VHH binders against GDSL esterase/lipase 6 (GLIP6). Designs and how they scored, part 2

Target 1, 339 residues: GDSL esterase/lipase 6 (GLIP6), of Arabidopsis thaliana (Mouse-ear cress) (q9c996)
Amino acid sequence: KSSSTVPAIFTFGDSIFDAGNNHYNKNCTAQADFPPYGSSFFHRPTGRFTNGRTVADFISEFVGLPLQKPFLELQIQILNGTSNFSNGINFASAGSGLLLDTNKFMGVTPIQTQLQQFQTLVEQNLIEKSIIQESLFLLETGSNDIFNYFLPFRAPTLSPDAYVNAMLDQVNKTIDQIYKLGARRIAFFSLGPVGCVPARAMLPNAPTNKCFGKMNVMAKMYNKRLEDIVNIIPTKYPGAIAVFGAVYGITHRFQTYPARYGFSDVSNACCGNGTLGGLMQCGREGYKICNNPNEFLFWDFYHPTEHTYRLMSKALWNGNKNHIRPFNLMALATNKITF

## First folded at step 16 (VHH)

Design x02 (from x01 with K65R)
Fold by OpenDDE, fold request of step 17:
Structure x02 (fold): chain B 339 residues (1-339), chain A 126 residues (1-126)
Amino acid sequence: as target 1 above (339 residues)
Amino acid sequence: QVQLVESGGGLVQAGGSLRLSCAASGFTFSSYYMAWFRRAPGKEREFVAAITSSGGDTFYTDSVRGRFTISRDHAKNTVSLQMNSLRPEDTAVYYCAAKEPGWSFLLSTPYAYDYWGQGTRVTVSA
């Protein structure tokens, strides 16, 4: 067991991190707690929206910590007096976003609520402050916000710029809140090429032979500004250090050089049905599944495969400035910062 | 046996109103999202409106927003579409459909719906 460089990891965001919180929310309609989700590693569904481990899981492994439990599971344990927060907590919720209205009707846990959950634990002295200050904070969200902007039944409310600004406002609030609660090692990951997800087949005017460019432009806009926010964290928040995970660039390389990364299909979902495999959720009646998920970038209509997540995680853990900056997660975790 | 039976279609003049109804049977109505789709001559089936299981949220395609209202009655196992200010472009066969709750982006995708009615024809004359 590699000695853990940090005592814990606290994770916030959406499906890239979700360890199964939605499963414990019976009012949530975004579920992955049925086969064949989780088939590759867990050999059972856990509520993770992939065939195996998420980025959060891999990072935990790299750090040398046990996989995190979702907060909602731990909450039940708290009530039963059996709670253990020793390795941190996963607050992420698949389908959630930076904006409160993002998939609200689906019963997902928005980032605001995730943060409140964490705050409550801190205020109740259930987590030691010393642990919090030494722990990693992982954040990734916003893809659902961007994707939803292009939904055909969504009323145009804001310009793309205004919309992204609203997202970034929440980013700033999020950083402020976790810092006040003791966060000092912060990793914020960018969006991937959301316009390339198989679910784009459901969107009006979205191409199926190429990525939806308009959506990717919006994602890039968000990413650029996000990076600026992350870069000023050490200045704005004394004692805090932060890295920006360039997930877009990482994923783009997978798409550009698929063979280098073991991919044979970077467009279609491994599990689903319809155009691009994106018109049906994996595991639902009538779904189809590929023979080898490791050859696919996308697992279902929206989410990457475990293999993709593994590659992403490795790039973020020990990658160079093209993958993560100004230093990598390993450096962040070990406090050995090399610029 | 699952059945969705549409009614209320007909001929109406532009600017007029119609109320479509869909009677559902053979499944747990209260657990399903309900939707209306339409298919115009020579066109593909398109999403019109949807309503969540509880009825708490409704969704509309842009072209019908403000004119159409989707509602449901749990006691009667019915979903309705009030269509006001009808336009010739609204001429189509209208279908009611049911799907299990899920992701938002699946709402507008015909492929995601489990059950379909036979449709009712709406003709709007100029």
Scores: ipSAE 0.844, ipTM 0.919, lowest interface PAE 0.5, mean pLDDT 94
Fold by ESMFold2, fold request of step 17:
Structure x02 (fold): chain B 339 residues (1-339), chain A 126 residues (1-126)
Amino acid sequence: as target 1 above (339 residues)
Amino acid sequence: QVQLVESGGGLVQAGGSLRLSCAASGFTFSSYYMAWFRRAPGKEREFVAAITSSGGDTFYTDSVRGRFTISRDHAKNTVSLQMNSLRPEDTAVYYCAAKEPGWSFLLSTPYAYDYWGQGTRVTVSA
């Protein structure tokens, strides 16, 4: 049809998107498949690292598509002959990163494997190439790489600049690979201010009365160079269009004007324990939980609440160029592109 | 009735070696990550080393990397810390600890550990 919405969404990255892949990965130690995860919307754990819907879920709803299935669930259904790919697939794995070794011992699915999973489906003709070309590709990754740079037992020998460049090399490879597999509508989101997550309380040199500035400088360095890569996509990849989601600035606005967005707490985890609620995973023995997650920016020691994800998603969907550029996701998803 | 019992502490001269052992009981040893922490006089507990439940991955704080080796024995339900090239700065009470597998950033955080031993004192003389 001459005016239409994308037929599917293909999603890659980490916990901002993970819809349950880690749950289906029995060797993965990064899990959220237990109470009280999912309690605010699904009323059961789904493997999402929040109390409800993620950004990928909200974007699916805005597009008018069903919530995405995680690839590892669909893989089981393919073997049983019951799979349906018409609405897209979520390959994201919480804890994963751009660098192959990021959280490898936790059994996460790194971005390279996520791409291979997609490639296999395409090569087996389980997704029509014409559908891929019309579909939306969502990407966000790198928070785990940067956080891990500061872990006392993972002190990389690379400078922050060299480490970020290694991350961006993988970004370029990722874009090249999905383009070769048919991707034409690409949304790549920046990192949020990862130095503000409650889990920073575990880092020996991180302040707890303010965000960890050194970490956020590194995140901003990555975000700036990521934007440069995204901006050149239409020139470098004929027929492709792309948007850069400025999640850092979006999230910083929530921290600057908390009451405007319904937040009474933008620093502590709603669910966890210890300093900032950041020393214990939500749902582990001895955890504490706030009475209203909608008033908290953070759900657990590392991840935003559903309410925060909803606000982020609305800003990415129909926001102005301060939030997403050169145009928003609504324009990208509906072919109503205005520069 | 969870118990972690450290042994092998003592007095040793700088440059020497010492082997700590921690006997575990009352929980499923093979399902837990194991770690060593230490507390020097007048200081807070600090992370020394950790080993995954399978024993396939080991982690060390910078000051001990290359000198200390953590290992585990599933048959005996023990975790060990081989300490070589000891320095006076290694003087501390050493504690073994256990936690369920989880996120990487929890490995070095004492708050994240479910079970603790009573500690064994290591004194390194100049």
Scores: ipSAE 0.670, ipTM 0.854, lowest interface PAE 1.5, mean pLDDT 92
Fold by ESMFold2, fold request of step 17:
Structure x02 (fold): chain B 339 residues (1-339), chain A 126 residues (1-126)
Amino acid sequence: as target 1 above (339 residues)
Amino acid sequence: QVQLVESGGGLVQAGGSLRLSCAASGFTFSSYYMAWFRRAPGKEREFVAAITSSGGDTFYTDSVRGRFTISRDHAKNTVSLQMNSLRPEDTAVYYCAAKEPGWSFLLSTPYAYDYWGQGTRVTVSA
């Protein structure tokens, strides 16, 4: 059922949002454009890093807008004269992070480049400023930065505290840039418990019978300071309103009460191989796949299932202050704010 | 019929140098990441170094960084490991391996590599 909502959604970040940008980036080695990705909803690969829809897809549906197209697909369509930006754009690139060097050799589109892509469209008058000011801006990033801190072939040069602060410096720059380009309704989601992903089985000294605590401590440190940044947005940026999506806590409830949310497995990848299903990417030679992805928290070695994304998205859309604050996405998207 | 053939192993004294080579055939060499792993007596295989398909990025385990250099030659379809300032702890069988490009965390994971050589033995005497 239709309501008076934002006219468009502009999306930045990583794999919980990526709708296929990496597929159109031929230099990118982080791909999900092959079976069985997309099997649960689209029944074909779309470049999404899950079996179906992402968080960006569900939020678009809740708002009443079409599923978002990736920027790189739209860029091709602009050259052919067939593109329409009226519903928004998805700039997110799986594997990207806040720090420029995060997965740079994989050819991902870092947040700095995603912002430049948006800026170019605005400066070329390809998006009306009035649309931007009324639109929803979705951001989530940082999981790849934190996971990569623990990679065995790169000795960290910064303490965990300094590394998190470097990430937050980029968060501040990102918010400043989109505000200058017209953003006024900002939703910034926290990291989930990144230390729980199946791929942790590849890390030295990471436990496989429980989540990697050191990694989750860093994620929580980032999340707390991110919330502080989000809380000051209305004061620091006149006319802007913002919400903090508490994805860590949302996901932790799925792990604590799995049966309540339809999960029979909250630790192993549905699709992959090896310890936790976390040693092989889904769809590569020799992969194994579970019978029912809806019973699994994780789809592949790093990414949630569509079912998990649906649950996250519902909690962010119409949840209470434990899920998202100071008010939920429905209130932000419709101006129906209740305190 | 994929083949990875290592050469250049041998006996060397501590502080010395050795250059390993790996000749690749049966696949599109320029589209694969290449790596060296090693297995010390009584131990499991461990990651030593990797190089991207373009040769633009290199990665090393901590114990060899600054002493070992991985490189590749697309004209000869070879990957090399220049090992300087060798230590007795570097004594191992060294294996060449190849994988398709992918996620960064797969670089150090033997499970992720599709093709393996038979290895070349390096012994570093005190």
Scores: ipSAE 0.668, ipTM 0.844, lowest interface PAE 1.4, mean pLDDT 92
Fold by OpenDDE, fold request of step 17:
Order: C-alpha cells, then sequence, then structure tokens
Structure x02 (fold): chain B 339 residues (1-339), chain A 126 residues (1-126)
C-alpha cells in the first residue's frame, strides 16, 4: 500500500460495480456466475456482469490495491474467522437501484441494504474509523431505476420528474449515511446512455436503429441533478470532498468516435442473441458470442465490455473536467487536488 | 417431454369473462416463471401477464391491468388467467409460456421463454 493513496475502497451500486454479491445470494435471479462471463481476465465467472474487470476493479488497480471482495463473500469469511477486507469492500448488487422496489422480486440487494451492511460493520467496529475516513467511496447506481420506468408492465405511478426526484432523494440519503459513517472521499458516477443498451430491443416502443431518446433524456435529467448534489457535498458535509464522474459523456464519446477507441460495434451486444443481441442473456442456451469482445462497447444485453470499462476507468482516473469534475479520481485518491 | 396445454378459450360477449388454464408437465414447474401471451389477427405476439415462481409477484400489460388476473397452482402445475370485462380487442390466441427466473426486462420478451403451449382461441364479440 502506497502512503500516497487511499488505504481502501468501498463500493456501492449496481451491476457496473458488482463483484459477485449476487452469486452469494441464493434468492437472487440476476446472476453472471456462469460462462462466458469473466472469460477475458479471470478466465472464470466471478459474478461480474462483463467479460472481465469492472470499473471498480480497474480503479482498485490504479490505486494499487487488491480487488475488493463482495461483501457477501466476506460475510461468510467473517463467520469462519478468515475475513480480510483491509483493502475495502464491494457492496454492489447487479439489478439493484436507488429505489427499494427496483427489481425487488429478483432478490437483488438495494442500495439501502448495501448501506446497512456497511453500517453494521462499522458499528461492530470491524472497520477502523481512520481507515474509513481515508478511504475512497465509489458510488454508481440508478440505471435499473431508469430502465424499469419504461417497462411495458410498469404501473404508471409517477411522472418522470417525480420519479427522478425519488431517485435523488435516495442519493441524498446515501451520501448522508456514508458521511455519518466516516466517508470523506466520495466519487459518484453518473449514468451512461441507458437508452442505448441492447436490452432496449425488448421494449415495445424503443427504437432499435438508434438509442431510445426518451430514456436518455431521463438519464440526463438524473445526471444533471446528481452533479448538483455532488457539487455541494464539501459545503454540506464538512471535511468531505467529492467528484462527479461524467460517465454519460465518456460513453457518448465512445459511440461518436468508435474507431479512436478500437470499437467496431457500439450498438450490439457481444454476447447474447436476437435483436441487438439484447433479447437473451449471455451464457443462456442459444446465446452467440462475438470473436473479439474488445471491439464491442456492450458485452451483454445491458453491460459494457471490459474494454469499455477500462477506457471509462482511465478517463475517470486521470481525465479532465469533461470526464470527471471538479478533479479526477487520481487527485481524489492521492489528495493532490488541482482545480 | 415438456408440455404446456392451454384450455378455457371460446366465444364470449363483450363485458363477459373467461378463465384460461394452462397445464404444465415435463419440467420443474415451481422453478419457472409463467406467462400468458396473445396474438391477435394480423398482429405480433404480445405480452399479457406473468407470474413469478413463488407466485408472489404478478405483472400485466397496461391494456389488461385491472381486468385480468394471473395465478398459479403448484399442486396442480397449472397457471390461470382470469379475464374479466373482456373487449373485442382482447380477441386473440392466448399462449402459455414458461421461462427461468431472470431479469425483469426479460419478462415481456417472447424470445426469453423456453416453453410454449399451442394456444387457445379467445373471441370477444361486440
Amino acid sequence: as target 1 above (339 residues)
Amino acid sequence: QVQLVESGGGLVQAGGSLRLSCAASGFTFSSYYMAWFRRAPGKEREFVAAITSSGGDTFYTDSVRGRFTISRDHAKNTVSLQMNSLRPEDTAVYYCAAKEPGWSFLLSTPYAYDYWGQGTRVTVSA
């Protein structure tokens, strides 16, 4: 561990960060613990919803820390007296969202529960407070909330604005909770262009020749307001510093200039089947897989490839204000803040 | 051999009711989500309703919400669709389908379902 970097990383959110928590949840129907998930780096499925490493994993590598284990794995280890989470913990759960009801029936771990899990560890004095205060907190969630808003069997309950408000309420609660628990270095990532995921092919009103604009508008709405929330963290929470990762813009650039980033296909899933490769989950019977995942933006019907995650992570780590603001993750992690 | 056999279709007047039933065999019924789809003349197959393995959660397309009820009987390996306040636009062949549990957005996608019945015809007259 370099003295110049954070001692640990704590990660919360959904499938973009999930390091395999769902795998250890036997009641969870959202799983990626079968081939060909994890084929590119791990050479085995780990429960990550990509062909290799996630953004959380790359950030860990950039910081110089071992990859964080999923909390549910660590929980088992705690019971066995063999737990080691000195490098941090991944609490993320694929399929989860900001709203409690988001994919509840799938048995995912909502962010509220993720936070409670962290809180419990803190209250049990299993994590040193000094470590928590110096650690990096990574948060990314909300895409499932947005996507679910457009499901054909969704009951019309809230306007888009009201719905986003509800999401942001949880964001505020989340920040408040982690701050109270000692979080001082916070990175909150925005949503990508959710309307561009291959799974949109399953939506009756979504186009397949272009991104689903309505969904992206909603994502942008959330992102804008999320940034506002993040920007006020240092004022609202004394001692805390925070950055907003502009994942939407980063991803959009990949789509706009695919050749610059080695992409040949920024629309279809590498692994899946049907329209856009988005009508079947990767690894299920009858799935197809591309020859080179590095040429694809999307791995499966919803999630980016390792290559995409790597590029995204680099942009967030040492990127400029177009990628991450007001400073980058490197600055946040090393306390070398340059404005 | 996997079988899904629909029954209960027929001719009914607008405002009337029908109860469709699907008998499942050849697979572990309790482990699967069950759904009803329908195909109207000249239209594509569309999602109607789904129910989780345990029966704890149900899902409906907007046009049938409040009128149709999906249920399942584990003892009998059956899934049912109670259709009330039927409308002429409900006229279709109704299909029973089964899929493994998974993501929410897969529920309404015919492509995601592993097993299908032959269908039962429902005709609603004006």
Scores: ipSAE 0.850, ipTM 0.923, lowest interface PAE 0.5, mean pLDDT 94

Design x02 (from x01 with K65R)
Fold by OpenDDE, look of step 16:
Structure x02 (fold): chain B 339 residues (1-339), chain A 126 residues (1-126)
Amino acid sequence: as target 1 above (339 residues)
Amino acid sequence: QVQLVESGGGLVQAGGSLRLSCAASGFTFSSYYMAWFRRAPGKEREFVAAITSSGGDTFYTDSVRGRFTISRDHAKNTVSLQMNSLRPEDTAVYYCAAKEPGWSFLLSTPYAYDYWGQGTRVTVSA
């Protein structure tokens, strides 16, 4: 491996990573393409579900690459003959999950379709194999699957264990597919404490004075098994290396020691309305916004602030085994792995 | 002026059926999700059912699933709730509501709905 840095980043997942794909899908109802989204950095909405940059964006900066464009934007450019995706592509879609049925009615792009989009580009020889093999693959999804399990209008289908199994089956398929397409540097991020999002105020049985414990138990169950899957990647897939980003633990530290990280509020959304700021989406009629987003863990009813993402990204980039394992993103990106 | 007008409520025996209807006017009906809520005596308003703008997807609270069916007619600007196998615990004032399309978790939240009807009373006797 000759390159000290990755030539590109390919990103898959949900609203945590979405760089604006949903904006280009007119049938998708999960949108963040209106003010005040993006106000802190971009000074305009881009479709990112935060006030500024996501973890994917920060990782790009750390690596020294331009930010990746959303695939659907690039698709338009391809048709116009002006496409440039040499720095990678963002395939993530807000509201999407591991399961096909997760928020399907909202017109989101599930992980299966994201992967197909990537596969199509590879098959069309629009991305060089050598670039793919040296590139960083970032994956984060599953929070919408977990949250939806607790919706009051959810049809009874699977036990929590069976449900998590179904999620993990898709994880395995995803890893298999990206490996076959040439992925060799893989970072899979765990779920955060989904039970702590402000949107829990919309759930009849969820507490508002503390996190929804049952939901966090399910998230932890998924995370534990996800880590096991990630750990066997080098053995199962020759030539591939992988890391597990322990996002849950990182976020939990922010909640436990908020002052250390500059937080004054780790419960309420900075932008929204109602209980916990979680009953209304940011930017919709009647929304309220805090004075300083940097003091808040959550930007809107579901997503972290840019400040939270910055802290998280730093921890993942050069952090220790408590944050990311078996080595950090810097090591993954530079092939400087110290065991 | 936006109006949602419910009809079809009444007294029915347990095991019986009713069909509620809601006539919408004053807004672009085809662009909105439609829902039914209910409020029983001494209880808070609760979600019953919802239907997407196109009518392609429907959602139900657990207690009514398999018994109630929500539908909409775009030509008539109406949303309906077919209620079968009614139970005494279904006794409530039923409200029609409209909201813009959005996140799934907003469907069951009264706060998310822009327009409301005045309600129609359903009484199920034992």
Scores: ipSAE 0.773, ipTM 0.886, lowest interface PAE 0.6, mean pLDDT 94
Fold by ESMFold2, fold request of step 17:
Structure x02 (fold): chain B 339 residues (1-339), chain A 126 residues (1-126)
Amino acid sequence: as target 1 above (339 residues)
Amino acid sequence: QVQLVESGGGLVQAGGSLRLSCAASGFTFSSYYMAWFRRAPGKEREFVAAITSSGGDTFYTDSVRGRFTISRDHAKNTVSLQMNSLRPEDTAVYYCAAKEPGWSFLLSTPYAYDYWGQGTRVTVSA
């Protein structure tokens, strides 16, 4: 056949993808299952760390698949005999990272556990092997690792270079694991400029009148080396194809040309309180909320608005090589690859 | 009514030790993260140490790591800060604070804490 769309999407990572896994994890203290999260599209909290849809949601819509349910919800449904895996699963957990200790005390589901969850489904024959091989794999993680490098109570003993290399070692392990479980179409997204999030106002040495440059240097170091890893996937893993989503550059354009993208504010959280709106989680007692989230790059102290996610997702879906490379998600998902 | 009452402050020579205590009442102590902050004259309030609701994890700012130990006693609803090898720069009013569990970066942020004690003075003489 001359045109086909991927039958399923398997999603791993952190809050730009989390569709509600943390809500179903009673040990997790990173939650967004209360108002006003979800107030735009869903008109109720879903456990998504934004006012509406995430990147994973928009990509599902572009592919023509239903919005994904979080794995922990589906796990409950397996026991009740009502689950459906035919269009994929979202394993992402907000707050998780590449390094096992990243936010461990918060009870997040680290990438290593997300991979084990997927492996268990494969071993239980709950996902057909042929479906996995034809499916799209979405990965993004590392922002929490890098942000936490600068926390005053978690100052690591590793240099920035060594810390980034430790993160990349886990990236390599992750790619190897999903390949062995059948992954062949891989999209790995870079970090955004994490030094620009409103929550940086909580860091004692971070400027609030500009982005935290030291943090963004680490993010860019990670992103460059991540791209190198993604570029070798077709050579290292026979039959696999992969794309690198350049989220840093995509987001940087929103900050550089805000009016072009409908933003009146690219620095402050729409929902929060204190400096940059970054000192209080959205929805906690005393929070403030902006008039129009669609004019804000950030929803809460750490996360983009739905509008930002929509723009980001469009750029990844049908953008040029400045947005995603060597080809875009549309080409990857429909197997219409041109060079 | 929620109350956090610090005690144990005083004057001490450099190199000495003090143990601060914080008595908590009016909330479900075992469900809250507890922390110590300090404010030196002319300075902003700064994070010193925190302990999770279970007591399983403890956190310290770099300048006190290895010298200070935070602990909690759920039977007595108290949080303690054992301060060893005290330095003149440790001179401050020390505040006990409580917050509900949440994101990691909220742990060291004064704005994120819902309940505060009145403070106890610690003066470290050269």
Scores: ipSAE 0.708, ipTM 0.870, lowest interface PAE 1.4, mean pLDDT 92

